# VH-VL binders against Ras and Rab interactor 2 (RIN2), part 19

Target 1, 92 residues: Ras and Rab interactor 2 (RIN2), of Homo sapiens (Human) (q8wyp3r787to878)
Amino acid sequence: FQNYLRVAFQEVNSGCTGKTLLVRPYITTEDVCQICAEKFKVGDPEEYSLFLFVDETWQQLAEDTYPQKIKAELHSRPQPHIFHFVYKRIKN
Short names: E, the ipSAE of ESMFold2; O, the ipSAE of OpenDDE; V2, 0.75 times the mean of E and O plus 0.25 times the DockQ between their complexes.

## First folded at step 13 (VH-VL; framework fv_romlusevimab)

Design p3 (from n6 with light chain N31H; at its last look DockQ between E and O 0.79; V2 from the best seeds 0.00; counts 0 for: pae E 4.0 > 2)
Fold by OpenDDE, look of step 15:
Structure p3 (fold): chain C 92 residues (1-92), chain A 122 residues (1-122), chain B 108 residues (1-108)
Amino acid sequence: as target 1 above (92 residues)
Amino acid sequence: QVQLVQSGSELKKPGASVKVSCKASGYTFTDYYMNWVRQAPGQGLEWMGWINTYTGNPTYAQGFTGRFVFSLDTSVSTASLQISSLKAEDTAVYYCARSRFYIGSGSYFDYWGQGTTVTVSS
Amino acid sequence: SYVLTQPPSVSVAPGKTARITCGGNNIGRKHVHWYQQKPGQAPVLVIYYDSDRPSGIPERFSGSNSGNTATLTISGVEAGDEADYYCQVWDSSSDHVVFGGGTKLTVL
């Protein structure tokens, strides 16, 4: 496990708006969201969540999931998977 | 189309062994974990564990260690469940089910085998 | 170990709405998946990630999850909806998959 997690803001290709978070391997999505709220200075964090973009699909991560574990799992497969963690507003 | 095809029904005596196979097709076998689920007659679904289809590493649920062995034959995209020292209480339908490999996001089973009935009777 | 609790049975008249609950400690922090199983058949995924619907599953099926309760809702219930329904989660603490006890839906 690497102790960093790259998180984009609002969109997959956010360019320089993305942040690299230094996090423990078993940090929860809930905790990552809290870090993101601070880093991206969002005023209404309750409207945001952490999403996984992989295989051209979006998935909102549950609070008790492990983004670092997901990252490690995606890196461990024989077939490369392009993926992104994105901190963005929850769709209504 | 994704398909999981399991081996046929088995009738065994106590103390014998059985091997149930699950052949996958229609997708890259190593891109998904294979899970095993047991359902005793008239009972609910019971997760037995999963096997990493790339590394071959199995994870067994509590209560399914020892006599239960998950294995792979990746050359034919087949997962297998072997049960040794069969008991009457092993009588059940056994399902294989596919799940995504990035478990950290939560696992669900999008495709299931048709099930294999194993009957243990003296 | 993590436990999911479902009512053993739910009965509903045709055309009405059936609600099947799945209780679990802070289940709203997890993703809940639902399976339909008809007699003699393998389970079929009907809802995943709380509210997402696989292709081929009619819009009558919907899901929600918050707090300590997840709910599978089947509107306009048809005779063909009679089946057993199971909720399922992945428990991060044990790294185990957990099924609910199942709910038998009877269409009156």
Scores: ipSAE 0.818, ipTM 0.946, lowest interface PAE 0.6, mean pLDDT 95
Fold by ESMFold2, look of step 13:
Structure p3 (fold): chain C 92 residues (1-92), chain A 122 residues (1-122), chain B 108 residues (1-108)
Amino acid sequence: as target 1 above (92 residues)
Amino acid sequence: QVQLVQSGSELKKPGASVKVSCKASGYTFTDYYMNWVRQAPGQGLEWMGWINTYTGNPTYAQGFTGRFVFSLDTSVSTASLQISSLKAEDTAVYYCARSRFYIGSGSYFDYWGQGTTVTVSS
Amino acid sequence: SYVLTQPPSVSVAPGKTARITCGGNNIGRKHVHWYQQKPGQAPVLVIYYDSDRPSGIPERFSGSNSGNTATLTISGVEAGDEADYYCQVWDSSSDHVVFGGGTKLTVL
């Protein structure tokens, strides 16, 4: 729906920063991660992924998911959902 | 507290119709799609499709685009499956199961109804 | 149409580890979810998003997903784990849900 996606960058030694990315509607999570690795200048991109924070929970997005579709779906309901896309380290 | 309670088992003759209901409670009904899953005797799980509980728009899996109709009554948080022109091969357990409305993040079924057995025999 | 392949059955002695596989083309690019179904009961979610456990599922249930194979691992298998296990994905190409054929776990 939109050609823009806001992504927060979370780093363990600093606070969160954010960027608004210009992206195509059918961009995959894998492609967003590649853009984020470049824009946030991470040296070890394999240790990062895109996460969705919604409904008080975190979930790691799989590579073939569509962040713009998720955004459009979350905006489609009368009860507002606060959500964030966050590029951050994979931790376990 | 989330519950999906289905209507009771049905014994039908070929050519009849049946309506299976699924009443939801303990959550915001329109925040989850309602899915229907069929399981024939001794067989695996087969996704029949889902209905968008906000818009009422159904999506049917391949093979379920004919005699199967999903519907809603949002005033009582109820989804229904109607099967017309029943055939012997419609004999199965039918489950309702919910999934989040933002399917772009992937869909999984965290809560299931208890199942409704529909038996079609001559 | 996207296909998930599971072995029809797996047998494991009590206390040992069961591994149930779910094969699919590039399944590692998708989220895999797992359900346990005991006879006469509805399925129960045991793993979602490849490796997350719902509340109430014991830590001996775990999952992994990479390449063309997702795996449900049950360590310390108990007789109560006898059930059919199904893997499931959402296929973005078709906007459809896909189940594997199911695996019967027998504890001998």
Scores: ipSAE 0.460, ipTM 0.874, lowest interface PAE 2.6, mean pLDDT 90
ESMFold2 (binder alone), look of step 13: mean pLDDT 94; pTM 0.957
OpenDDE, look of step 13: ipSAE 0.749; ipTM 0.935
ESMFold2, look of step 15: ipSAE 0.328; ipTM 0.841
ESMFold2 (binder alone), look of step 15: mean pLDDT 94; pTM 0.957

Design p4 (from n6 with heavy chain G106D; at its last look DockQ between E and O 0.72; V2 from the best seeds 0.00; counts 0 for: pae E 5.0 > 2)
Fold by ESMFold2, look of step 13:
Structure p4 (fold): chain C 92 residues (1-92), chain A 122 residues (1-122), chain B 108 residues (1-108)
Amino acid sequence: as target 1 above (92 residues)
Amino acid sequence: QVQLVQSGSELKKPGASVKVSCKASGYTFTDYYMNWVRQAPGQGLEWMGWINTYTGNPTYAQGFTGRFVFSLDTSVSTASLQISSLKAEDTAVYYCARSRFYIGSDSYFDYWGQGTTVTVSS
Amino acid sequence: SYVLTQPPSVSVAPGKTARITCGGNNIGRKNVHWYQQKPGQAPVLVIYYDSDRPSGIPERFSGSNSGNTATLTISGVEAGDEADYYCQVWDSSSDHVVFGGGTKLTVL
């Protein structure tokens, strides 16, 4: 497990930005979303979720999942996978 | 086109062993976990666990850590389930099913094998 | 540890709407997937991520998930929809896949 999680913020009319979050290995997706809402200063956090972009596909992460476990699994494969955790609007 | 083709059904005596195979085609075998799902007669679906198709590391659900062994032959894109010391209670249909390899984000089974019936008769 | 509860059976007249529920503590926090299983056949995915349909599944199949209940809805029920239906989640606290007990849909 790592104590860091890189999260990109995607918004319709603003540039994409990213932050490296200091997180516990057991942090849930729900907790990451709460941190992202604060760090990216969104006023309507219920409209956002954490997504995984990998294999050219988007996956909305369930709130009780563990992003650090997902990251560890992606890194455990010898075939490189380009992936991003992205905080973005659910319907966008 | 994704396919999972399982070995033929088996009739066994208590105490015997059985090996159920699942041959995958139409996708990169190591990009997906292989799952095993049991269905006893008249019962629902029961997840037995999965195997990491790259490392060969299995994860077994509660109740499946003893006599059940998952294995791979990646050279022929095949996952196998071996059940030892068969009991009458092992009578069931056994399915293989794939899921993406990252935990908790894609744990749904988009393709299933046709099922292998194992009958243990005493 | 995590438990999904489904009614054992649901009976619906042809052309009406079937609703099959899947109960679980805070299931609205999870992604719910649904499978159809006809006698002697393997399960087929009909809904994933609560409400998404895989290719080839008719729009009559829909899903919702909030609070403690997820629901599979089949509108315009046909005799061919007669099957067992299972809900399924991933429980990240146990690293286990969990299935509901199944619901037999009978079309009368």
Scores: ipSAE 0.195, ipTM 0.810, lowest interface PAE 5.0, mean pLDDT 89
Fold by OpenDDE, look of step 13:
Structure p4 (fold): chain C 92 residues (1-92), chain A 122 residues (1-122), chain B 108 residues (1-108)
Amino acid sequence: as target 1 above (92 residues)
Amino acid sequence: QVQLVQSGSELKKPGASVKVSCKASGYTFTDYYMNWVRQAPGQGLEWMGWINTYTGNPTYAQGFTGRFVFSLDTSVSTASLQISSLKAEDTAVYYCARSRFYIGSDSYFDYWGQGTTVTVSS
Amino acid sequence: SYVLTQPPSVSVAPGKTARITCGGNNIGRKNVHWYQQKPGQAPVLVIYYDSDRPSGIPERFSGSNSGNTATLTISGVEAGDEADYYCQVWDSSSDHVVFGGGTKLTVL
């Protein structure tokens, strides 16, 4: 596994910005969210989560999942998949 | 439309083998994992494991190792479950179910086969 | 192993709201999916990722998940909603898919 994870920050009226995070292969989504909250200076991180956008669908990643493993698997597919990890607000 | 069509009911003697097939259509077979779920009479759903339809690598749940074998024939978009050395307790309905699973994440079963009843009786 | 606990049965009068719970240790940290199974039929996905609803599933079906309990809520229950309902998660510790024991919903 590569020790980086590209995460986009999506916020209303702020556009979409991305950061490359240096993370361990077995870092959890919960940990990634904490890093994102810090990096993107989010004041209410409890309202945010990490999402996977792949094949035109959104998936909220559970806190105990492993984004780096997800990335690795997607890269291992014979056909390329366009995917994005997105840190954004949870819908209410 | 997505469809999973399973083979017909089976009646077997203890010690025999059975192979249940699940033919997929309406989507790219290798883009989704195929899961197997067992349901004994009057009981709940029990996940048996999944198979990576691209790599062919199976993962078996605890309790479903040894006698249970997942296989593929990608040329006809078919997943199969083989059970050897059948026991009476193997009597159940067996379902194949599609999921889009990624390592380190979870998935749901959006489409199911109609189920295959396997009865093991002496 | 990770365990999901559901009540064996829930009864509700027509038009009322049914709530089916799924208990699990820190289940709020997981994504919970729900399936409906009618007698002699294969399960049908009714809720995924805690609260998302597949196309074709009525808005009467909703889901929530927090703490140690996930809940499937069926408002305006109809006779046709009588079925077994199963919650399901993926356990990262064992890399296993886990189903709840199922809940039989009876419409009185």
Scores: ipSAE 0.321, ipTM 0.862, lowest interface PAE 2.2, mean pLDDT 92
ESMFold2 (binder alone), look of step 13: mean pLDDT 93; pTM 0.955

Design p5 (from n6 with heavy chain S107T, light chain S93T; at its last look DockQ between E and O 0.04; V2 from the best seeds 0.00; counts 0 for: pae E 17.0 > 2, placed apart)
Fold by ESMFold2, look of step 13:
Structure p5 (fold): chain C 92 residues (1-92), chain A 122 residues (1-122), chain B 108 residues (1-108)
Amino acid sequence: as target 1 above (92 residues)
Amino acid sequence: QVQLVQSGSELKKPGASVKVSCKASGYTFTDYYMNWVRQAPGQGLEWMGWINTYTGNPTYAQGFTGRFVFSLDTSVSTASLQISSLKAEDTAVYYCARSRFYIGSGTYFDYWGQGTTVTVSS
Amino acid sequence: SYVLTQPPSVSVAPGKTARITCGGNNIGRKNVHWYQQKPGQAPVLVIYYDSDRPSGIPERFSGSNSGNTATLTISGVEAGDEADYYCQVWDSTSDHVVFGGGTKLTVL
């Protein structure tokens, strides 16, 4: 179970848009990035990654992490946290 | 085989309007941005802006935010440039050019239309 | 706004090497793309991402980019290489595509 993942796409010229992805519960960050590149039609996917925005901080997710597990952990906390998964450019 | 075919050349008087069309074939139209590039006689290339063919959202370069309008008809894979209140300085060749579905430093134009000459004379 | 500076013209004897420069502040931090335009024709992409060739472009065309200068190099120039050549970048400050002023290559 956990078949959906909401991902925002952040791009300077287009602003932020979001899509709900149909995913497997054990999808990796690498796989989510591949799906996002296709669905958001990015032309240079090597320059993008999946990020977690939580507690007013950004964390780039490593390719071998599991966004659905992260989502489940955040939802299980005693206090609800506002968080977003964001597909965006890696900044230098 | 990717092809961008533009409408024919136009001779106009100042104050008139013109619509230049660019019909795409050989690829999925909504997978690429469409750009417009102007070249005045004997001059270099000048980027006018682009339109996101998936969302329909245009972006205009500075200096092109008034009389210039980009539009789409995705049912016939066509992008259009409309120029209103034509002036003599609008005399130029207008190109449509395709770029990858990307915003930023990797923006380049892999296919170009043949160009449409718009001549504005009093 | 960001400015790309190209020499107005370059003349090269047949069979020699042409070098066309594109100057810009810190252009080495940008991706430079190059176009060939023959008289009365649309531009054609000849180099992208500084040094990559699209399919169908001869290996004689090469590119480099470092510091404040990008260079298009055409070895073994032929009469058919006579054209205007434009460099192009994306300027992230203005969110604009910027072209250089163009260089007319003459093969004499």
Scores: ipSAE 0.000, ipTM 0.613, lowest interface PAE 17.0, mean pLDDT 88
Fold by OpenDDE, look of step 13:
Formats: C-alpha cells, structure tokens, sequence
Structure p5 (fold): chain C 92 residues (1-92), chain A 122 residues (1-122), chain B 108 residues (1-108)
C-alpha cells in the first residue's frame, strides 16, 4: 500500500479542498477522521465522517473500515474506477 | 438485469464429489467478488468465502478449507464450488452471491443465485 | 470470532411496527446489512450500510445502527413481510463475513 491518502473536505459555502494524508496501510476510518478533523480544523468532528464516492454512489465508511485497503483494491482492478474519499458532515 | 443462475439439485453419496456452478449475467463479471453461502436445512446463512473474479484468488472461511474449492471460468462468467469427500453434514442449499470487490468498506450481497440443493445420503 | 445475535422470533400484528435487533460487540462501528428470506427462496437484500435501501424495497423498511445493536424496522407490517431476516457484517479482524442467526418474523 501507498502511505498516502487523498481526502477531500466538503464544507457548506466553502467548496471542496483536498489534502494528502500520510497514513499507514492499516489505518482505520476512525483514525483518518481524527486526522481530518485536525487538518481541516473541524470544531465538531462528531458531526463528520469519511465517505467514499465511487461509481457514482456515496457510502459512509464505518469506523472500523480501512480506507487504504479500499484504495488498494480499487487500484487492483484492470479497469479504472473514479473514487474519492470525502470528509463531510453526516446528514441529519 | 443482473442474474445469477445456479446449477440444479444434486444427490450424492458420502465420499463423492459435487460441483455447483453459478453463471452470472447482466453485469461485468470481474467487477464483483463472488461469494458462496451455505444454508443447512432449517438453519441460518453461513458464509463460506469468496473468490476474486479477476485474479481467481479464493478466500475460504474458517471451516471451509480443504474439501471446498472455488473456481472460475471467466470466459462464460461462471463461478463454481466443488465439494469433495462429501459428508452428510454437507447437505444444504448453496448460494452464490456477488459483492463489491473493495471489501475494505464492508461487504454485502446485492444479488443472489437461486440456490442449489445438495443432498448427501447413503 | 465475531458473533451477531438475533432473537429467534418476533411477532407483530398487521399494520404495526416490527423491530428486529442484531447485537454485536461495538456493532455501531461496523456496517450492518439486512436480508429477507422467504421459504424456498434466496435471501433478498433489504437494507445495506445500516440504513440504505435498495431500489424496489419499500420505505416501510428502515435500519439503524449504534452502540452494540443494529435494528431493522418494518413499519406498517404486511402479511407478505413474514419471513426470516438476517443481519450481516464484515469483520475486519478475521476478514470474514458474519451472519446473524436469523429472526423469524410472524405476522399475526
């Protein structure tokens, strides 16, 4: 696995910005969220989560999932898949 | 439309072998893992493992190693389950079910085969 | 190994709300999926990723997941909802898919 993870921060009225995180291969989504909260200076991280956008669908990643594993799996296929990890607010 | 069509019912003697097939259609076969799930009579669902439809690499659940072999024929979008040295306790309905190949986000089964009944009786 | 616990059976009168629970250690940290299985049929996905509903599944079906319990809720229960319901997760520790024991929903 690559030791980096590209994460986009989606915030209302602020657009979308991205950061490249240096993370270990088996980092959990929970840990990634903590890093994102710090990097994007989120004051209420409990209202945010990490989402995967892939194949025109959104899914909220559970805390015990592995974004780096997901990335590696997506890159392991012969056909490219457009995907994004997005740190954004959880819907009410 | 997505379809998983399995082979017909099997009646076998103990010690024999059986091969259950699962033909996929309506989608790109190699874009999804194929899973196998067993259900003994009157019992619940039991995950047996999955196979990477691109690489052909199988992963077997605990308790399903040795006598159970997953295989592919990608030319006809077919996954197969072979059970050797059949035992009476292997009597069950066997399902194939597809899942996303990126399992790091958790996996679920959106389409299932109709099931194949394997009966092992002396 | 990771274990999911479901009640063996749940009974509900027509038009009422059925709640089927799925217990697991810190299951709220996982994604829970639910399947409906009627006699002689293959399972059908009714809820995935805790609360998402596949196309064709009525809005009467909903899911939630927090703490140690996931719940499948069926509002306005109909006779046709009588079936076995299974919860399912992927366990990251074992890299195994785990099913609950199933719950028989009886419509009175």
Amino acid sequence: as target 1 above (92 residues)
Amino acid sequence: QVQLVQSGSELKKPGASVKVSCKASGYTFTDYYMNWVRQAPGQGLEWMGWINTYTGNPTYAQGFTGRFVFSLDTSVSTASLQISSLKAEDTAVYYCARSRFYIGSGTYFDYWGQGTTVTVSS
Amino acid sequence: SYVLTQPPSVSVAPGKTARITCGGNNIGRKNVHWYQQKPGQAPVLVIYYDSDRPSGIPERFSGSNSGNTATLTISGVEAGDEADYYCQVWDSTSDHVVFGGGTKLTVL
Scores: ipSAE 0.633, ipTM 0.920, lowest interface PAE 0.9, mean pLDDT 94
ESMFold2 (binder alone), look of step 13: mean pLDDT 95; pTM 0.963

Design p6 (from n6 with heavy chain Y33W; at its last look DockQ between E and O 0.79; V2 from the best seeds 0.00; counts 0 for: pae E 4.5 > 2)
Fold by OpenDDE, look of step 13:
Order: sequence, then C-alpha cells, then structure tokens
Structure p6 (fold): chain C 92 residues (1-92), chain A 122 residues (1-122), chain B 108 residues (1-108)
Amino acid sequence: as target 1 above (92 residues)
Amino acid sequence: QVQLVQSGSELKKPGASVKVSCKASGYTFTDYWMNWVRQAPGQGLEWMGWINTYTGNPTYAQGFTGRFVFSLDTSVSTASLQISSLKAEDTAVYYCARSRFYIGSGSYFDYWGQGTTVTVSS
Amino acid sequence: SYVLTQPPSVSVAPGKTARITCGGNNIGRKNVHWYQQKPGQAPVLVIYYDSDRPSGIPERFSGSNSGNTATLTISGVEAGDEADYYCQVWDSSSDHVVFGGGTKLTVL
C-alpha cells in the first residue's frame, strides 16, 4: 500500500479542496475522518463522514472500513475506475 | 440486464463430489467479486466466501476450508463451487451472488443466482 | 466471530408498519444491508448501506442503523411483503460477511 490518501473536502459555498494525507495501510475510516476534521478545520465533525465516489455513485464509508484497502483494490483492477474519497456533511 | 444463472439440481451420495456453476451476463464479469452462500433446508443464509474475479484469489469463510473450492472460467464469465467428500450436512441450496470489487462497506449482494439444490443422501 | 441477532418472527397487520431489528455489537459503525427472501426464491436486496434503496424497491422500505441496532422498516405492509428478511454486514476483524439469523415476517 501507498502511505498516502487523497481526500477532497466538500463544503457548501466553499467549493472542493483536496489534501494528501499520510496514513498507514490499516487506518480506519473513523481515523481518517478525525484527520480530516483537523486538516480541514471542521468544527462539527460529528456531522461529517468520509464518502467514496465511484462509478457515478456516492457511498458513505462505515467507520470500521479501511480506505487504503479500498484504494488498493480499486487500483488493482484491469480497467481504471475514477474514484474519490470525499469528506463532506452527512445528509439530513 | 444482469443475470446469474446456476447449474441444475444435484443428487449425490456421501463421499462424492459436486461442482456448481454460476454463469454471469449483462455486466463485466471481472468488475465484481463473486460470493457463495449456502442455505440448508429451513435454515438461514450462510456466507461461504468470495472469489476475486480478476485475480482468481478465493477467500473462504471459517468452516468452508478444505472441501470447498472456488474457481473461475473468465472466458465464459463463470464461477464455480466444487464440494468434495460430500456429507449429508452439505445438503442445501447454494447461491452465487455478486458484490462490489472493493472490500469493506461495499460488500453487499445486489444480484443473486437462482440457487442450486444439492442433496446428499445415501 | 461477529454475530447478528434478529427476532425469529414479526407479525403485522396489513397497512401497518413492520420493524425488523438486527442487533450487533457497535453495528452502527458498520454498514448494514437487508435482503428479502420469499419461499422457493433467491434473496433480493431491499436496503443497502443502512438506508439506501435499490431501484425497484418501494419507498415503503427504509432502513436505519445506530448504536447496536439496525432496523428495517416496512410501512404500509402488504400481503406480498410476507417473507424472510436477513440483515448482513462485513466484519473487518475477520474479513467475513455475516448474515443475521433471519426474521419471518407474517402479514396477519
């Protein structure tokens, strides 16, 4: 695994910005969210989650998942899949 | 349309072997993992494991190692389950079901085969 | 191993709301998926990612997940909803898919 994870921050009226996180292979989504909250200076992290955008669909990642493993699996496919990890507000 | 079509019912003696096939169509076979699920008569669903349809690497659930073998024939978009040394307790309906190719929260089964009944009786 | 607990059966009158629970340790930290299975048929995905609904599944079907309990809710229950319902998760500790024991929904 690569020890980096590209995460985009989606915020209303602020557009979308991205950061590269240095993370271990077995970091959980919960941990990534904590890092994102800090990096993007989110004051209410309980309203945010990490989402995977892939194949034109949004998927909220459960806290006990492993984004790095997901990334590795996506990269292992014979055909490239466009995907993004996005830290954004949970829908009401 | 996505379809998973399994082979027909099997009647076997204890100690024999059986191979259940699952032919996929309507999508790119290697873009989804294939899972096997067992359901004994009157019982619930039991996950047996999955196989990476691109690499061919299988993962077997606890209790399904040894006698159970997952295989692929990607040229015909077919996944197979072979059970050797059949026992009476192997009597069940066996389902193939596809799931997303990435691990974790994406592991749900959106399409299922119709099931294959395997009966083991002396 | 991770265990999902469902009530063996739930009964509901037509037009009423059925709630099928799926208990698991910190299941709210997981994504729960639900399947409907009618006699002699293969399971059908009715809810995925806790609350997402596949195309073709009526809006009467909804899901929630928090704490130690996930719930499949079927509003305006119809006779055709009578079936077995299974919850399912992926367990990160074992890298295994886990099904609940299933719940028989009876429409009175």
Scores: ipSAE 0.305, ipTM 0.854, lowest interface PAE 2.4, mean pLDDT 92
Fold by ESMFold2, look of step 13:
Structure p6 (fold): chain C 92 residues (1-92), chain A 122 residues (1-122), chain B 108 residues (1-108)
Amino acid sequence: as target 1 above (92 residues)
Amino acid sequence: QVQLVQSGSELKKPGASVKVSCKASGYTFTDYWMNWVRQAPGQGLEWMGWINTYTGNPTYAQGFTGRFVFSLDTSVSTASLQISSLKAEDTAVYYCARSRFYIGSGSYFDYWGQGTTVTVSS
Amino acid sequence: SYVLTQPPSVSVAPGKTARITCGGNNIGRKNVHWYQQKPGQAPVLVIYYDSDRPSGIPERFSGSNSGNTATLTISGVEAGDEADYYCQVWDSSSDHVVFGGGTKLTVL
């Protein structure tokens, strides 16, 4: 069954845009990065990664993790945790 | 200010039981899973599993699905490890260590208890 | 199932650079965390997400991770750096934490 994942794209000089991706429930972070490179039209995808922003911290997601599982875990709490998945450069 | 304070060392005979407690302070207890890590004398670190501090649901690493029981008392921010039918090979230092409740963060342990030595001897 | 391999020991002279390796199949696809453990003490996190330092860890501790090898680098080694060092990953396929076997750093 297909799911959706909201991902923001952050570029240092262009601000932030977001897209809702159609993804399978068990998509890996690596695969999400590939989709993001295509959807956000980046030419150097090896310099980007998917990050989780939550609890005022940035956390780079390892390529073999599952963003939909992370989303489900964050939503399992009755108290909302505000979080964002962000496709952005690893270093600059 | 984050602190994990474990119960004192225990000397036990084979076949007995032991309960190791880990009291957390300085943070919201249910926002972090509690992990248990074993270290036999002169050996490395061995992950035993975690407990979801919000639901109370434990997950045990392979090899720890029998005599080892994780539990919580969230009213006093305390996680516990019970070991039953103690064997000599259970002699080790047992650590509690916290990780975020969402596993996509790579499950690193930013704070550890001081360790509890359990010695099992005749 | 997923295994991390560390050298059992590394010796380094004071003031020199220590490099402690952590080998694993495609470990560059994972985030690697490093812990320092002094005798009789609990482990302390010194590097997380391959190369980030927690507050209070000096800048002479650094980390890298690519291919099949992650490396903890300690420049300007001091006697106080003598400890066991462990690498650690989360293996998403098994939902398991995996530690390396540990490396004893000796400053002599």
Scores: ipSAE 0.251, ipTM 0.820, lowest interface PAE 4.5, mean pLDDT 89
ESMFold2 (binder alone), look of step 13: mean pLDDT 93; pTM 0.953

## First folded at step 15 (VH-VL; framework fv_romlusevimab)

Design q1 (from p3 with heavy chain S107T; at its last look DockQ between E and O 0.70; V2 from the best seeds 0.00; counts 0 for: pae E 3.7 > 2)
Fold by OpenDDE, look of step 15:
Structure q1 (fold): chain C 92 residues (1-92), chain A 122 residues (1-122), chain B 108 residues (1-108)
Amino acid sequence: as target 1 above (92 residues)
Amino acid sequence: QVQLVQSGSELKKPGASVKVSCKASGYTFTDYYMNWVRQAPGQGLEWMGWINTYTGNPTYAQGFTGRFVFSLDTSVSTASLQISSLKAEDTAVYYCARSRFYIGSGTYFDYWGQGTTVTVSS
Amino acid sequence: SYVLTQPPSVSVAPGKTARITCGGNNIGRKHVHWYQQKPGQAPVLVIYYDSDRPSGIPERFSGSNSGNTATLTISGVEAGDEADYYCQVWDSSSDHVVFGGGTKLTVL
């Protein structure tokens, strides 16, 4: 699969503020979060995480998960799924 | 409602083969992986592997290669587990369990079959 | 291979709080899922993604995960909670699902 990952900031409908990350296939969510923190200039990265929005549900991704693998898996299904990776604050 | 219904109990002799089926209903069969989990008497849960219900590609856990074969009949939303050259140690309850197809996020099993008891005895 | 460690048994009096631990190397970096299995029955998902609760599961069931330990907490334990509980993860390095050894919860 392709070595890019589109990540929105704060919300799903932030297409204008979203960024395309050039990342390796097996980059971890932890690493993606680090990249996001830098690119979105977040001062408190410990309060943020990477979320997957799919099928009208939010899922916080664990640090050792693979966003690129998730992307590939979602694209490989017979039914199209609209999904978004979103870098946003963790809710308490 | 999501349901996984497995075939009935099996009593086999060593060296024989058995095929356990798992019929899914209440959801799109190809939108989820099907997993197989073994539980020997008085023992814990042991993941055997999964099968991609769309591609038909199986992945077997370590220790479950060779005599164990996952298969599909998508026309009837059914996954099957075949065990050949049965041994006494294959005596166990076998479960099918559904999991999401995007495994990269960390898979879990939200629905389980009722289990199929396979007893191997001479 | 990745290993999950659970205590073989936990005992608790009715109305009290039961805590079942699941140990694993840097398990806090993973999502942990929990299953309840009563005698003669199939496992039932009770907690997924560390702390999310499926519909139909009482609020008495909660989960947490950090560091090297995940915990299933059952408050106000009832006799019906007596069962085996299993933690489970997906190991990215091996692409394998891993179960803990299971914990038998006894309600005294």
Scores: ipSAE 0.736, ipTM 0.933, lowest interface PAE 0.7, mean pLDDT 94
Fold by ESMFold2, look of step 15:
Structure q1 (fold): chain C 92 residues (1-92), chain A 122 residues (1-122), chain B 108 residues (1-108)
Amino acid sequence: as target 1 above (92 residues)
Amino acid sequence: QVQLVQSGSELKKPGASVKVSCKASGYTFTDYYMNWVRQAPGQGLEWMGWINTYTGNPTYAQGFTGRFVFSLDTSVSTASLQISSLKAEDTAVYYCARSRFYIGSGTYFDYWGQGTTVTVSS
Amino acid sequence: SYVLTQPPSVSVAPGKTARITCGGNNIGRKHVHWYQQKPGQAPVLVIYYDSDRPSGIPERFSGSNSGNTATLTISGVEAGDEADYYCQVWDSSSDHVVFGGGTKLTVL
């Protein structure tokens, strides 16, 4: 099934940049990272990963996980819960 | 001061039922899933599943989809495990353990209850 | 189902380094968490996300994860480190938590 995933790109000295990706519900974090490396034009993709920012904390997503499942779980709660998928360097 | 306090140990006969409770304090109960983990005597840890404390929706691991029921009473921040038709092989320590309220790669258990020993003997 | 393999036991002399392995197919693509369980007690988280230490866990505890092997390393082993150690992952294909079988660390 067609779906969308909003991903922000964070770099040490860059401004806020985000893109909406057209992805299948069951693509992996590894595949999303590959798409992000192309879309955000990074030259060293091995230094980046997809992170979830929620509750003022960061969680690096394992490569074999499914961001759309995580998004669905976060949306299952009616209380507003602000979260972001962020493509950023593994070592801040 | 996050605490998970479990009900006392139980000695049961085969065919009976038992309910193990886990009372949470020191955090917002519905912000974390409650997990149940079994450890039979001399054996390792075995994940039984979890319950979404916001929706009440349980998820059971393979092998725990029958006689095992997870439930909640959110008014007293309590999760419960009920085991029906007890068998000798249900003899184990049962732990509650919390994980963040969403599933995925960050699923780990930062706080555990003290464990409840259920002994089933004829 | 996804399987984690640990050696059943490891012996190490006091002051030396213990290495406890956790084997799994492509485990390096997952995040590995480690628990210490002393006799008669509940497990305690000692490493999460492969290599991060919770508050209160000494720097002697470290972790790594690549390829098919994650490793818990305890340097300067003390008698108080004697325990069972479990690795754990989330398996996204089954939506299950998986524990390794546990490793008994003996300090002798």
Scores: ipSAE 0.312, ipTM 0.836, lowest interface PAE 3.7, mean pLDDT 89
ESMFold2 (binder alone), look of step 15: mean pLDDT 95; pTM 0.964

